VHH binders against EKC/KEOPS complex subunit cgi121 (cgi121). Designs and how they scored, part 182

Target 1, 174 residues: EKC/KEOPS complex subunit cgi121 (cgi121), of Schizosaccharomyces pombe (q9p7j3)
Amino acid sequence: MILPLFPETQVHVFVYENVSNCAAIHEQLISQNPIYDYAFLDAATILYKKQVYSAIIRALEDRRDEQMKTKTIHSEVILSLSPKTEISSAFRQFSMTKKSKNIVVVKIDSKLTEEEEFERLDKLVEGNRVEFSDEELQKLIDFKVLKKNYKLDPSTLENPLASILSSIALRGYS
Key: E = the ipSAE of ESMFold2; O = the ipSAE of OpenDDE; V2 = 0.75 times the mean of E and O plus 0.25 times the DockQ between their complexes.

## First folded at step 19 (VHH)

Design qp12 (from qo3 with K56T; framework vhh_6qgx_2; at its last look DockQ between E and O 0.94; V2 from the best seeds 0.00; counts 0 for: pae E 3.2 > 2)
Fold by ESMFold2, look of step 19:
Structure qp12 (fold): chain B 174 residues (1-174), chain A 123 residues (1-123)
Amino acid sequence: as target 1 above (174 residues)
Amino acid sequence: QVQLVESGGGLVQAGGSLRLSCAASGFTFSDHHMAWFRRAPGKEREFVAAIAYTGTYTFYTDSVKGRFTISRDHAKNTVSLQMNSLRPEDTAVYYCAATYAWDYYTERAYEHWGQGTRVTVSA
């Protein structure tokens, strides 16, 4: 996929349900294994495709502007989902954990087609790939987690998208 | 109340050894990665060493590899830094820090900090 503001940057997003090896993937992440250089997100925290796109765009903007706060563009995506600037909190709130069951996986700066990247990723993740769509994401979300992560109140509960996207776009600017 | 309390600093001759300890309380020690940072007079704070929450992976800045060893004790909620073959350039205040994020080299990823312990290495 090509984002209009970043036409030279290939991005792929995958969704897996019923993942049985999140603990093993987590171990690879903490060992700094470069084969696992993806953003592994807990799908319980993701309701919309636009939520993920907005975090990717924010991470790419911060890289372009030399304002990245984290080690890799993929860890920057994790931070960019958060309405706050605290890195440790963002990882706690949005990153895949060893107890996660469903995940969203982002690859930025891919040199591969989507099919080729999927073939590589499918060797790492033991789960069932589903479509990256609002319909599938809605099946995997935990609304209690979403409400807490973005501090949604009754006035935003039925249309949370705008509040979520503004939190991602405006983090650190207000 | 989160606390990280360093101890074991002091004055040592070049070539000597010191062992720093950091006692942690007020957070879940077993799910946090731990690190030591240091600040020499007039310099920015820099990464020294980190250990994953499992204890299975350790990382070191190049200037201390082979001389310093980080370890953790989950039963005592402590992190230690064994510093051997000390050099005058190791003179600094050493800080213990904790993070949930696995971004070990990024100082900003560390959310809990101790007050530091001074290490002075005399020529």
Scores: ipSAE 0.372, ipTM 0.742, lowest interface PAE 3.2, mean pLDDT 90
Fold by OpenDDE, look of step 19:
Structure qp12 (fold): chain B 174 residues (1-174), chain A 123 residues (1-123)
Amino acid sequence: as target 1 above (174 residues)
Amino acid sequence: QVQLVESGGGLVQAGGSLRLSCAASGFTFSDHHMAWFRRAPGKEREFVAAIAYTGTYTFYTDSVKGRFTISRDHAKNTVSLQMNSLRPEDTAVYYCAATYAWDYYTERAYEHWGQGTRVTVSA
């Protein structure tokens, strides 16, 4: 897909459930294997498409403004999901772990069609692809984790999206 | 309380060797990547080496490749930097650091830091 504010940047987002090889993928990430040049997120931490898009947009803005805090655009996406400014914390909160079962995978600066990118990614991920939708994400979310990550309380749970987006947008300003 | 305590610094002649050690406590050492940074006089702090939490993967700045070796001991919660063929340009305060993120080269990624140990290499 193309984001209106970044027409020269193609972005793809994929969701996988019942992934059996997260540990193996994680190993490749820590090894800095360039084939795994994606943002691998734990789906348990993602509730909305707009949450992911917001993080992507923020990361792209940071890059545009030469204000990236991390080395790579994908790491910046992970950071951008967090209400915290600490990179280490953001990774702990949102990145895929060895124990993850469901994941959201983000590709920035793709040169491939969505289908082509899927075929490429499908060789790396052993799981079932599901639609990138709020409906599917809601099936995978861990609300305990979500509440913890964004410090949601009963009052903010009435409109979790607004709270999440505010947290992302206001990172570093509170 | 999180602590990273460096040791092993000192004065050495060019061509000599030193082994730095960092003792970690107060956090889960086994799930953190460890690194060494250094700050030379009048310069900014720079990445030197990192080692993944598994101990399997290591990363080095170009200027120290082949001369420095980073290692870790999970039983002792320590990370070490073996420095061989030292050069005057290696003179710096060396810092131990820890991170959960695999953004190894990014100083900001590291959430825990030691106070540093001074290494001086004379010509």
Scores: ipSAE 0.915, ipTM 0.949, lowest interface PAE 0.5, mean pLDDT 96
ESMFold2 (binder alone), look of step 19: mean pLDDT 89; pTM 0.911

Design qp14 (from qo3 with R108K; framework vhh_6qgx_2; at its last look DockQ between E and O 0.91; V2 from the best seeds 0.85)
Fold by ESMFold2, look of step 19:
Structure qp14 (fold): chain B 174 residues (1-174), chain A 123 residues (1-123)
Amino acid sequence: as target 1 above (174 residues)
Amino acid sequence: QVQLVESGGGLVQAGGSLRLSCAASGFTFSDHHMAWFRRAPGKEREFVAAIAYTGKYTFYTDSVKGRFTISRDHAKNTVSLQMNSLRPEDTAVYYCAATYAWDYYTEKAYEHWGQGTRVTVSA
């Protein structure tokens, strides 16, 4: 897809459930294998499409403004999901782990169509692709994790979207 | 209390060798990537080497490749930096650091830091 504010940047987002090889993927990430240059997120931490898009937009804004804190745009997406500035904790809280079962995968600066990128990614991920939609994400979320990651007050947990998006947009990164 | 304690620094002639050691405690060493950074006099702290939590993958800044070797010992919760063929430009305070993130080269990715050990390489 093309985000209106970044018309030159092609982005794809995929969701996989019941992934059997997260340990193998994690091994490739820590080895810095360039074939795995995606943001692999634990779906248990993602409730909304807008959560992911807001993190992508924040990462792209920080790149545009020369304010990135991490080495790659994909690691910047991981950081951008966090309400805090600490990179290590953002990875711990939002990245896919070797024990993850469901994942959200983001590709920024793709030179491929969505179908072509899917074909490539499907060779790497052993799981079932599902639609990137709020309906599917809500089936995969862990609300205890969500509340902890965003420090959600019980009174806002009824509709946490605004709180989450504000955390991503306004955390004061430069 | 998280601690990273470096040792092994000192004064060495150019061409010589030193082995730095870093003892870790107060966090889960076995799931953290480890790195060495250095700060030369008057300069910003820079990445030197990293080793993934498994011990299987190592990464080096170009200026030290072939001369420095990073290793880790899970039984002792230590990380080491073997520094061979030392040059005056290697003179710096060397810091041990730990992170969960596999963004190895980025200083801000490291959540735990040692106090540093000084290495001086004389011409």
Scores: ipSAE 0.754, ipTM 0.903, lowest interface PAE 1.0, mean pLDDT 92
Fold by OpenDDE, look of step 19:
Structure qp14 (fold): chain B 174 residues (1-174), chain A 123 residues (1-123)
Amino acid sequence: as target 1 above (174 residues)
Amino acid sequence: QVQLVESGGGLVQAGGSLRLSCAASGFTFSDHHMAWFRRAPGKEREFVAAIAYTGKYTFYTDSVKGRFTISRDHAKNTVSLQMNSLRPEDTAVYYCAATYAWDYYTEKAYEHWGQGTRVTVSA
């Protein structure tokens, strides 16, 4: 897909459930294997499409403004999901772990169609692709983790999206 | 309380060797990547080496490749930097750092830092 504010940047987002090889993927990430040049997120931490898009947009803005805090655009996406400014914390909160079962995978600066990118990614991920939708994400979310990550309380749970987006947008300003 | 305590610094002649050590406590060492940074006089702090939490993967800045070796001991919660063929340009305060993120080269990615140990290489 193309984001209106970044027409020269193609972005793809994929969701996988019942992934059996997260540990193996994680190993490749820590080894800095360039074939795994994606943002691998734990789906348990993602509730909305707009949450992911917000993080992507923020990362792209940071890059545009030469204000990236991390080395890569994908790590910046991970950071951008967090209400915290600490990179280490953001990874701990949102990145895929060895124990993850469901994941959201983000590709920035793709040169391929969505289908082509899927074919590449499908060789790396052993799981079932599901639609990138709020409906599917809601099936995978861990609300305990979500509440913890964004410090949601009963009052903010009435409109979690607003709270999440605010947290992302206001990172470093509170 | 999180602590990273460096040791092993000192004065050495060019071509000599030093082994730095960092003792970690107060956090889960086994799930953190460890790194060494250094700050030379009048320069900014720069990445030197990192080692993944598994110990399986290591990363180095180009200027130290083939001369420096980073290692870790999970039983002792320590990370070490073997420095061989030292050069005057290696003179710096060396810092130990820890992170959960695999953004190894990014200084800001590291959440824990030591106070540093001074290495001086004379010509």
Scores: ipSAE 0.915, ipTM 0.949, lowest interface PAE 0.5, mean pLDDT 96
ESMFold2 (binder alone), look of step 19: mean pLDDT 90; pTM 0.918

Design qp15 (from qo3 with R108Q; framework vhh_6qgx_2; at its last look DockQ between E and O 0.96; V2 from the best seeds 0.88)
Fold by ESMFold2, look of step 19:
Structure qp15 (fold): chain B 174 residues (1-174), chain A 123 residues (1-123)
Amino acid sequence: as target 1 above (174 residues)
Amino acid sequence: QVQLVESGGGLVQAGGSLRLSCAASGFTFSDHHMAWFRRAPGKEREFVAAIAYTGKYTFYTDSVKGRFTISRDHAKNTVSLQMNSLRPEDTAVYYCAATYAWDYYTEQAYEHWGQGTRVTVSA
């Protein structure tokens, strides 16, 4: 997929359920293996496609404007999901862990078609690919985690999208 | 109270060695990647070395590769930096730091910092 404001940047997003090798993937991430240069997110923290797209757009805007805080565009996506500016906390809250079961995987700057990128990623992830859709994401979310990450109260939990998106958009101003 | 306390700094002649140590308390040491940064006179703080929370992976800035060795001891909650073949250019205040994020080279990724220990390398 190509975003209108970033016409030369291919982005792919994949969702996997029932992943059996998150511990092995995590080992590759902490070792800085370049084959694993993706953003691996815990699906328990993601309720909407727009949540992921907003983080991707924020990361790309910060790169364009020379305001990135993290080393890679993929780590910048992880930071951009957070309502706060602290990189360590964002990783703790949103990144896949050794104990994750379902994941969302983002590739930015892909030189491959979606199918070609999937073929590469599928060699790394032992799990079942599902559609990147709000329908599938809501089956995988942990609402207690979502509420905590975005400080949602009962009134916002009924329609949390606007609250979540404003938290992402206003990071650093509130 | 989170604390990172560095020790082992001092004055040493070029070509000599020092071993820096950092004692950690007030947070879960076993879940954190550890690093050393340094600030030379008139310069910004820069990355020196990092070690993953498992102890299996280490990372170094190019100017110290082969001379410095980072290590960690989970039983003592310490991280160390063995500094060999020291040069006047290594003169700096050295800071111990901790992060959950595997963005090792980025100063802003580190959530806990020590007060620093001064290393002076004379010609």
Scores: ipSAE 0.789, ipTM 0.911, lowest interface PAE 0.8, mean pLDDT 92
Fold by OpenDDE, look of step 19:
Structure qp15 (fold): chain B 174 residues (1-174), chain A 123 residues (1-123)
Amino acid sequence: as target 1 above (174 residues)
Amino acid sequence: QVQLVESGGGLVQAGGSLRLSCAASGFTFSDHHMAWFRRAPGKEREFVAAIAYTGKYTFYTDSVKGRFTISRDHAKNTVSLQMNSLRPEDTAVYYCAATYAWDYYTEQAYEHWGQGTRVTVSA
């Protein structure tokens, strides 16, 4: 897909459930294998499409403004999901772990169609692709983790999206 | 309380060797990547080497490749930097650092830092 504010940047987002090889993928990430040049997120931490898009947009804005805090755009996406400014914390909160079962995969600056990118990614991920939708994400979310990551309380749970987006947008300002 | 305590610094002649050590406590060492940074006089702090939490993967800045070796001991919660063929340009305060993120080369990624140990290489 193309984001209106970044027409020269193609972005793809994929969701996988019941992934059996997260540990193997994680190993490739820590080894800095360039074939795994994606943002691998734990789906347990993602509730909305707009949450992911917000993080992507912020990362792209940071890059545009030469204000990236991380080395790669994909790491910046991970950071951008977090209400915290600490990169290490953001990774701990949102990145796929060896124990993850469901994941959201983000590709920035793709040169491929969505289908082509899927075919490429499908060779790396052993799981079932599901639709990138709020409906599917809601099936995979761990609300305990979500509440912890964004410090949600009963009052903010009435409109979690607003709280999440605010947290992302106001990172470093509170 | 998180602590990273460096040791092993000192004065050495060019071509000589030093082994730095960093003792970690107060956090889960086994799930953190460890790194060495250095700050030379009048320069900014720069990445030197990193080692993944598994110990399986290591990363180096180009200027130290083939001369420096980073290693870790999980039983002792220590990370070491073997420095061989030292050069005057290696003179710096060396810092130990820890991170959960695999953004190894980014100083800001590291959440824990030591106080540093001074290495001086004379010509």
Scores: ipSAE 0.915, ipTM 0.949, lowest interface PAE 0.5, mean pLDDT 96
ESMFold2 (binder alone), look of step 19: mean pLDDT 90; pTM 0.919

Design qp16 (from qo3 with E107D; framework vhh_6qgx_2; at its last look DockQ between E and O 0.97; V2 from the best seeds 0.88)
Fold by ESMFold2, look of step 19:
Structure qp16 (fold): chain B 174 residues (1-174), chain A 123 residues (1-123)
Amino acid sequence: as target 1 above (174 residues)
Amino acid sequence: QVQLVESGGGLVQAGGSLRLSCAASGFTFSDHHMAWFRRAPGKEREFVAAIAYTGKYTFYTDSVKGRFTISRDHAKNTVSLQMNSLRPEDTAVYYCAATYAWDYYTDRAYEHWGQGTRVTVSA
């Protein structure tokens, strides 16, 4: 779907459940360790593959158009998941925390195949890799968190995809 | 009520030292990264230094590295900037700022700002 817009940009997305070392990973992120240059997202905030791909595409579009608000493309993915433009709030709402259990990990501009990137990432994350699929994401989502992050009411919460994708695409226009 | 209150600014001769302090209240200091930014006359606000919420990691713009030291005191909810070997080019209003995001260098990543304290370094 979203692949044709940026055909020369290698993107890999991984999902891990039952991660035991999120506190250690968080420490590496705040220290700016370049080995950890990924977007580490809390899976409790992610319901759909399209949610992640829409945020990636928004971040890549903003980079292309010289409209990025954050320092790195990976931090821009975190911001791009948010319906609002506040960077600190986006990190608070969507990034992996010390207490996260399940994570979604995004690598943009990878120089590696998916399996090579996985081998590097697997040395960093102590957890079980699962498929990046709507089926697996649905098992890991927290619907209370999703409702709060995207301000969903009962009518949109039953089928929230369009509302979520619109929030990502229209950030900065409201 | 969120407050960041800077103090310690003033007039100092080149080569001298000043210590800035920032008292924080009204938010969870222990989970926020802290930074100092500065604005020289006629210029945009620029990053000076940041310290991670743990106190373990510090970051500096190149022009102050080795001369300035950022520190934080979790018991007092304060952030300090020790400024040594001051130069006329360091003349600016210095602002204390706080963020949850580890995007340390980016002005708009900071959600809380102080009013600033003036530092003037004379030749």
Scores: ipSAE 0.789, ipTM 0.915, lowest interface PAE 0.9, mean pLDDT 92
Fold by OpenDDE, look of step 19:
Structure qp16 (fold): chain B 174 residues (1-174), chain A 123 residues (1-123)
Amino acid sequence: as target 1 above (174 residues)
Amino acid sequence: QVQLVESGGGLVQAGGSLRLSCAASGFTFSDHHMAWFRRAPGKEREFVAAIAYTGKYTFYTDSVKGRFTISRDHAKNTVSLQMNSLRPEDTAVYYCAATYAWDYYTDRAYEHWGQGTRVTVSA
């Protein structure tokens, strides 16, 4: 897909459930294998499409403004999901772990169509692709983790999206 | 309380060797990547080497490749930097750092830092 504010940047987002090889993928990430140049997120931490898009946009804005805090755009996406400014914390909160079962995969600056990118990624991920939708994400979310990551309380749970987006947008300002 | 305590710095002649050590405590060492950074006089802090939490993967800045070796001991919660064929340009304060993120080359990614140990290489 193309984001209106970033027409020269193609972005793809994929969701996988019942992934059996997260540990193997994680190993490739820590080894800095360039074939795994994606943002691998734990789906248990993602509730909305807009949450992911907001993080992507934030990361792209940071890059545009030469204000990236991390080495890569994909790491910046991970950081951008977090209400915290600490990179280490953001990774701990949102990145895929060896124990993850469901994941959201983000590709920035793709040169491929969505289908082509899927075919490439499908060779790396052993799981079932599902639609990138709020409906599917809601099936995968761990609300305990979500509440912890964004410090949600009963009052903010009435409109979690607003709280999440505010947290992302106001990172570093509170 | 989180602590990273560096040791092993000192004065050495060009071509000589030093082994730096960093003792870690107060956090889960086994799930953190460890790194060495250095700051030379009048220069900014720069990445030197990193080692993944598994110990399986290591990363180096180009200027130290083939001369420096980073290693870790999980039993002792230590990370070491063997520095061989030292050069005057290696003179710096060397810092130990820890992170959960695999953004190894970014100093901002590291959440824990030591106080540093001074290495001086004379011509």
Scores: ipSAE 0.914, ipTM 0.948, lowest interface PAE 0.5, mean pLDDT 96
ESMFold2 (binder alone), look of step 19: mean pLDDT 87; pTM 0.888

Design qp17 (from qo3 with E107Q; framework vhh_6qgx_2; at its last look DockQ between E and O 0.95; V2 from the best seeds 0.87)
Fold by OpenDDE, look of step 19:
Structure qp17 (fold): chain B 174 residues (1-174), chain A 123 residues (1-123)
Amino acid sequence: as target 1 above (174 residues)
Amino acid sequence: QVQLVESGGGLVQAGGSLRLSCAASGFTFSDHHMAWFRRAPGKEREFVAAIAYTGKYTFYTDSVKGRFTISRDHAKNTVSLQMNSLRPEDTAVYYCAATYAWDYYTQRAYEHWGQGTRVTVSA
């Protein structure tokens, strides 16, 4: 897809459930294998499409403004999901782990169509692709983790999207 | 309390060798990537080397490749930097650092830092 604010940048987002090889993928990430140039997120931490898009947009804005805090745009997406400014914390909160079962995969600066990118990614991920939708994401979310990551309370749970987006937008301003 | 304590620095002649060590405590060493940074006089701190939490993967800045070797000991919670064929331009305070993120080259990614150990290489 193309984001209106960044028409020169193609972005793809994929969701996988029941992934059996997260440990193997994680190993490739820590090895810095360029074939795995994606943002691999734990789906247990993602509730909304807009949550992911907000993080992507923020990362792209940071890059545009030459204010990236991380080395890569994909790491910046991970950081951008977090209300915390610490990169390590963001990775702990949102990045895929060896124990993850469901994942959200983000590709920035893709040169391929969505289908082509899927074919490439499908060789790396052993799981079932599901639709990138709020409906599918809410099936995969761990609300305990979500509440912890964004410090949600009963009052903010009435409209968790607003709270999440605010947290993302106001990171570093609290 | 998190602590990273560097040791092994000192004065050495060009072409000589030093082995730096960093003792880590107060956090889960086994799930943290470890790195060495250095700050030369009048310069900013720069990345030197990193090692993944598994110990399987290492990363180096170009200027030290083939001369420096980073390693870690999980049993002792230590990370080491073997520095061979030292050059005057290697003169710096060397810092040990730890991170959970695999953003190895980014200084900001490291959440724990040592106080540093001074390495001086004379011509």
Scores: ipSAE 0.919, ipTM 0.952, lowest interface PAE 0.5, mean pLDDT 96
Fold by ESMFold2, look of step 19:
Structure qp17 (fold): chain B 174 residues (1-174), chain A 123 residues (1-123)
Amino acid sequence: as target 1 above (174 residues)
Amino acid sequence: QVQLVESGGGLVQAGGSLRLSCAASGFTFSDHHMAWFRRAPGKEREFVAAIAYTGKYTFYTDSVKGRFTISRDHAKNTVSLQMNSLRPEDTAVYYCAATYAWDYYTQRAYEHWGQGTRVTVSA
């Protein structure tokens, strides 16, 4: 996918359920293996496609404006999901862990078609690909985690989208 | 009550060696990547070395590769920096830091910081 404001940037998003090798993937991430240069997110923290796209857009805007806080565009996506400016907390709250079961994987600056990128990623992830859709994401979310990550009270839990998106868009501008 | 306490700083002649130690408490040491940063007089704090929480992966700024060795001891909750072949430009306050994020080179990624130990390398 190409975002209109970033015509030179191809982005792909994949969702996997029942992933059996998150511990092995995590080992590759901490070793800085360039083959694993993706944002690996815990799907338990993601309810909406717009949540992910808003984080991608924020990360790309910050790169364009030379305001990135993290080393890579993919780590910037992880930070951009967070309502806070603390990188360590954002990774703790949103990144895939050794114990994750379902993941959302983001590739920015891809030189490959979606199918080609999937073929590459599928060699790394032992799990079942599902559609990147609100329907599938809603099956994988942990609402207790979502509530905690975005400090949602009962009045916003039924329709949390606006609160979540404003947290992503306005982080650091308070 | 998180604490990172550095020790082992001091005065040393160029070409000499020094070993820094950092004792960690008040957080889950086994889940945190550890790093050393340094601040030379009049300069910004800069990355020196990091070690992943497993102890298996280490990372160094170019100017210290081959001279400095970072290590960690899970049983003692410590991280160390062995500094060999010291140069006057290594003179700085050295800070121990901890993060959950594997964004090792980025100062802002580190959520816990020590107060620093001073290293002075004389010509």
Scores: ipSAE 0.762, ipTM 0.905, lowest interface PAE 1.0, mean pLDDT 92
ESMFold2 (binder alone), look of step 19: mean pLDDT 89; pTM 0.912

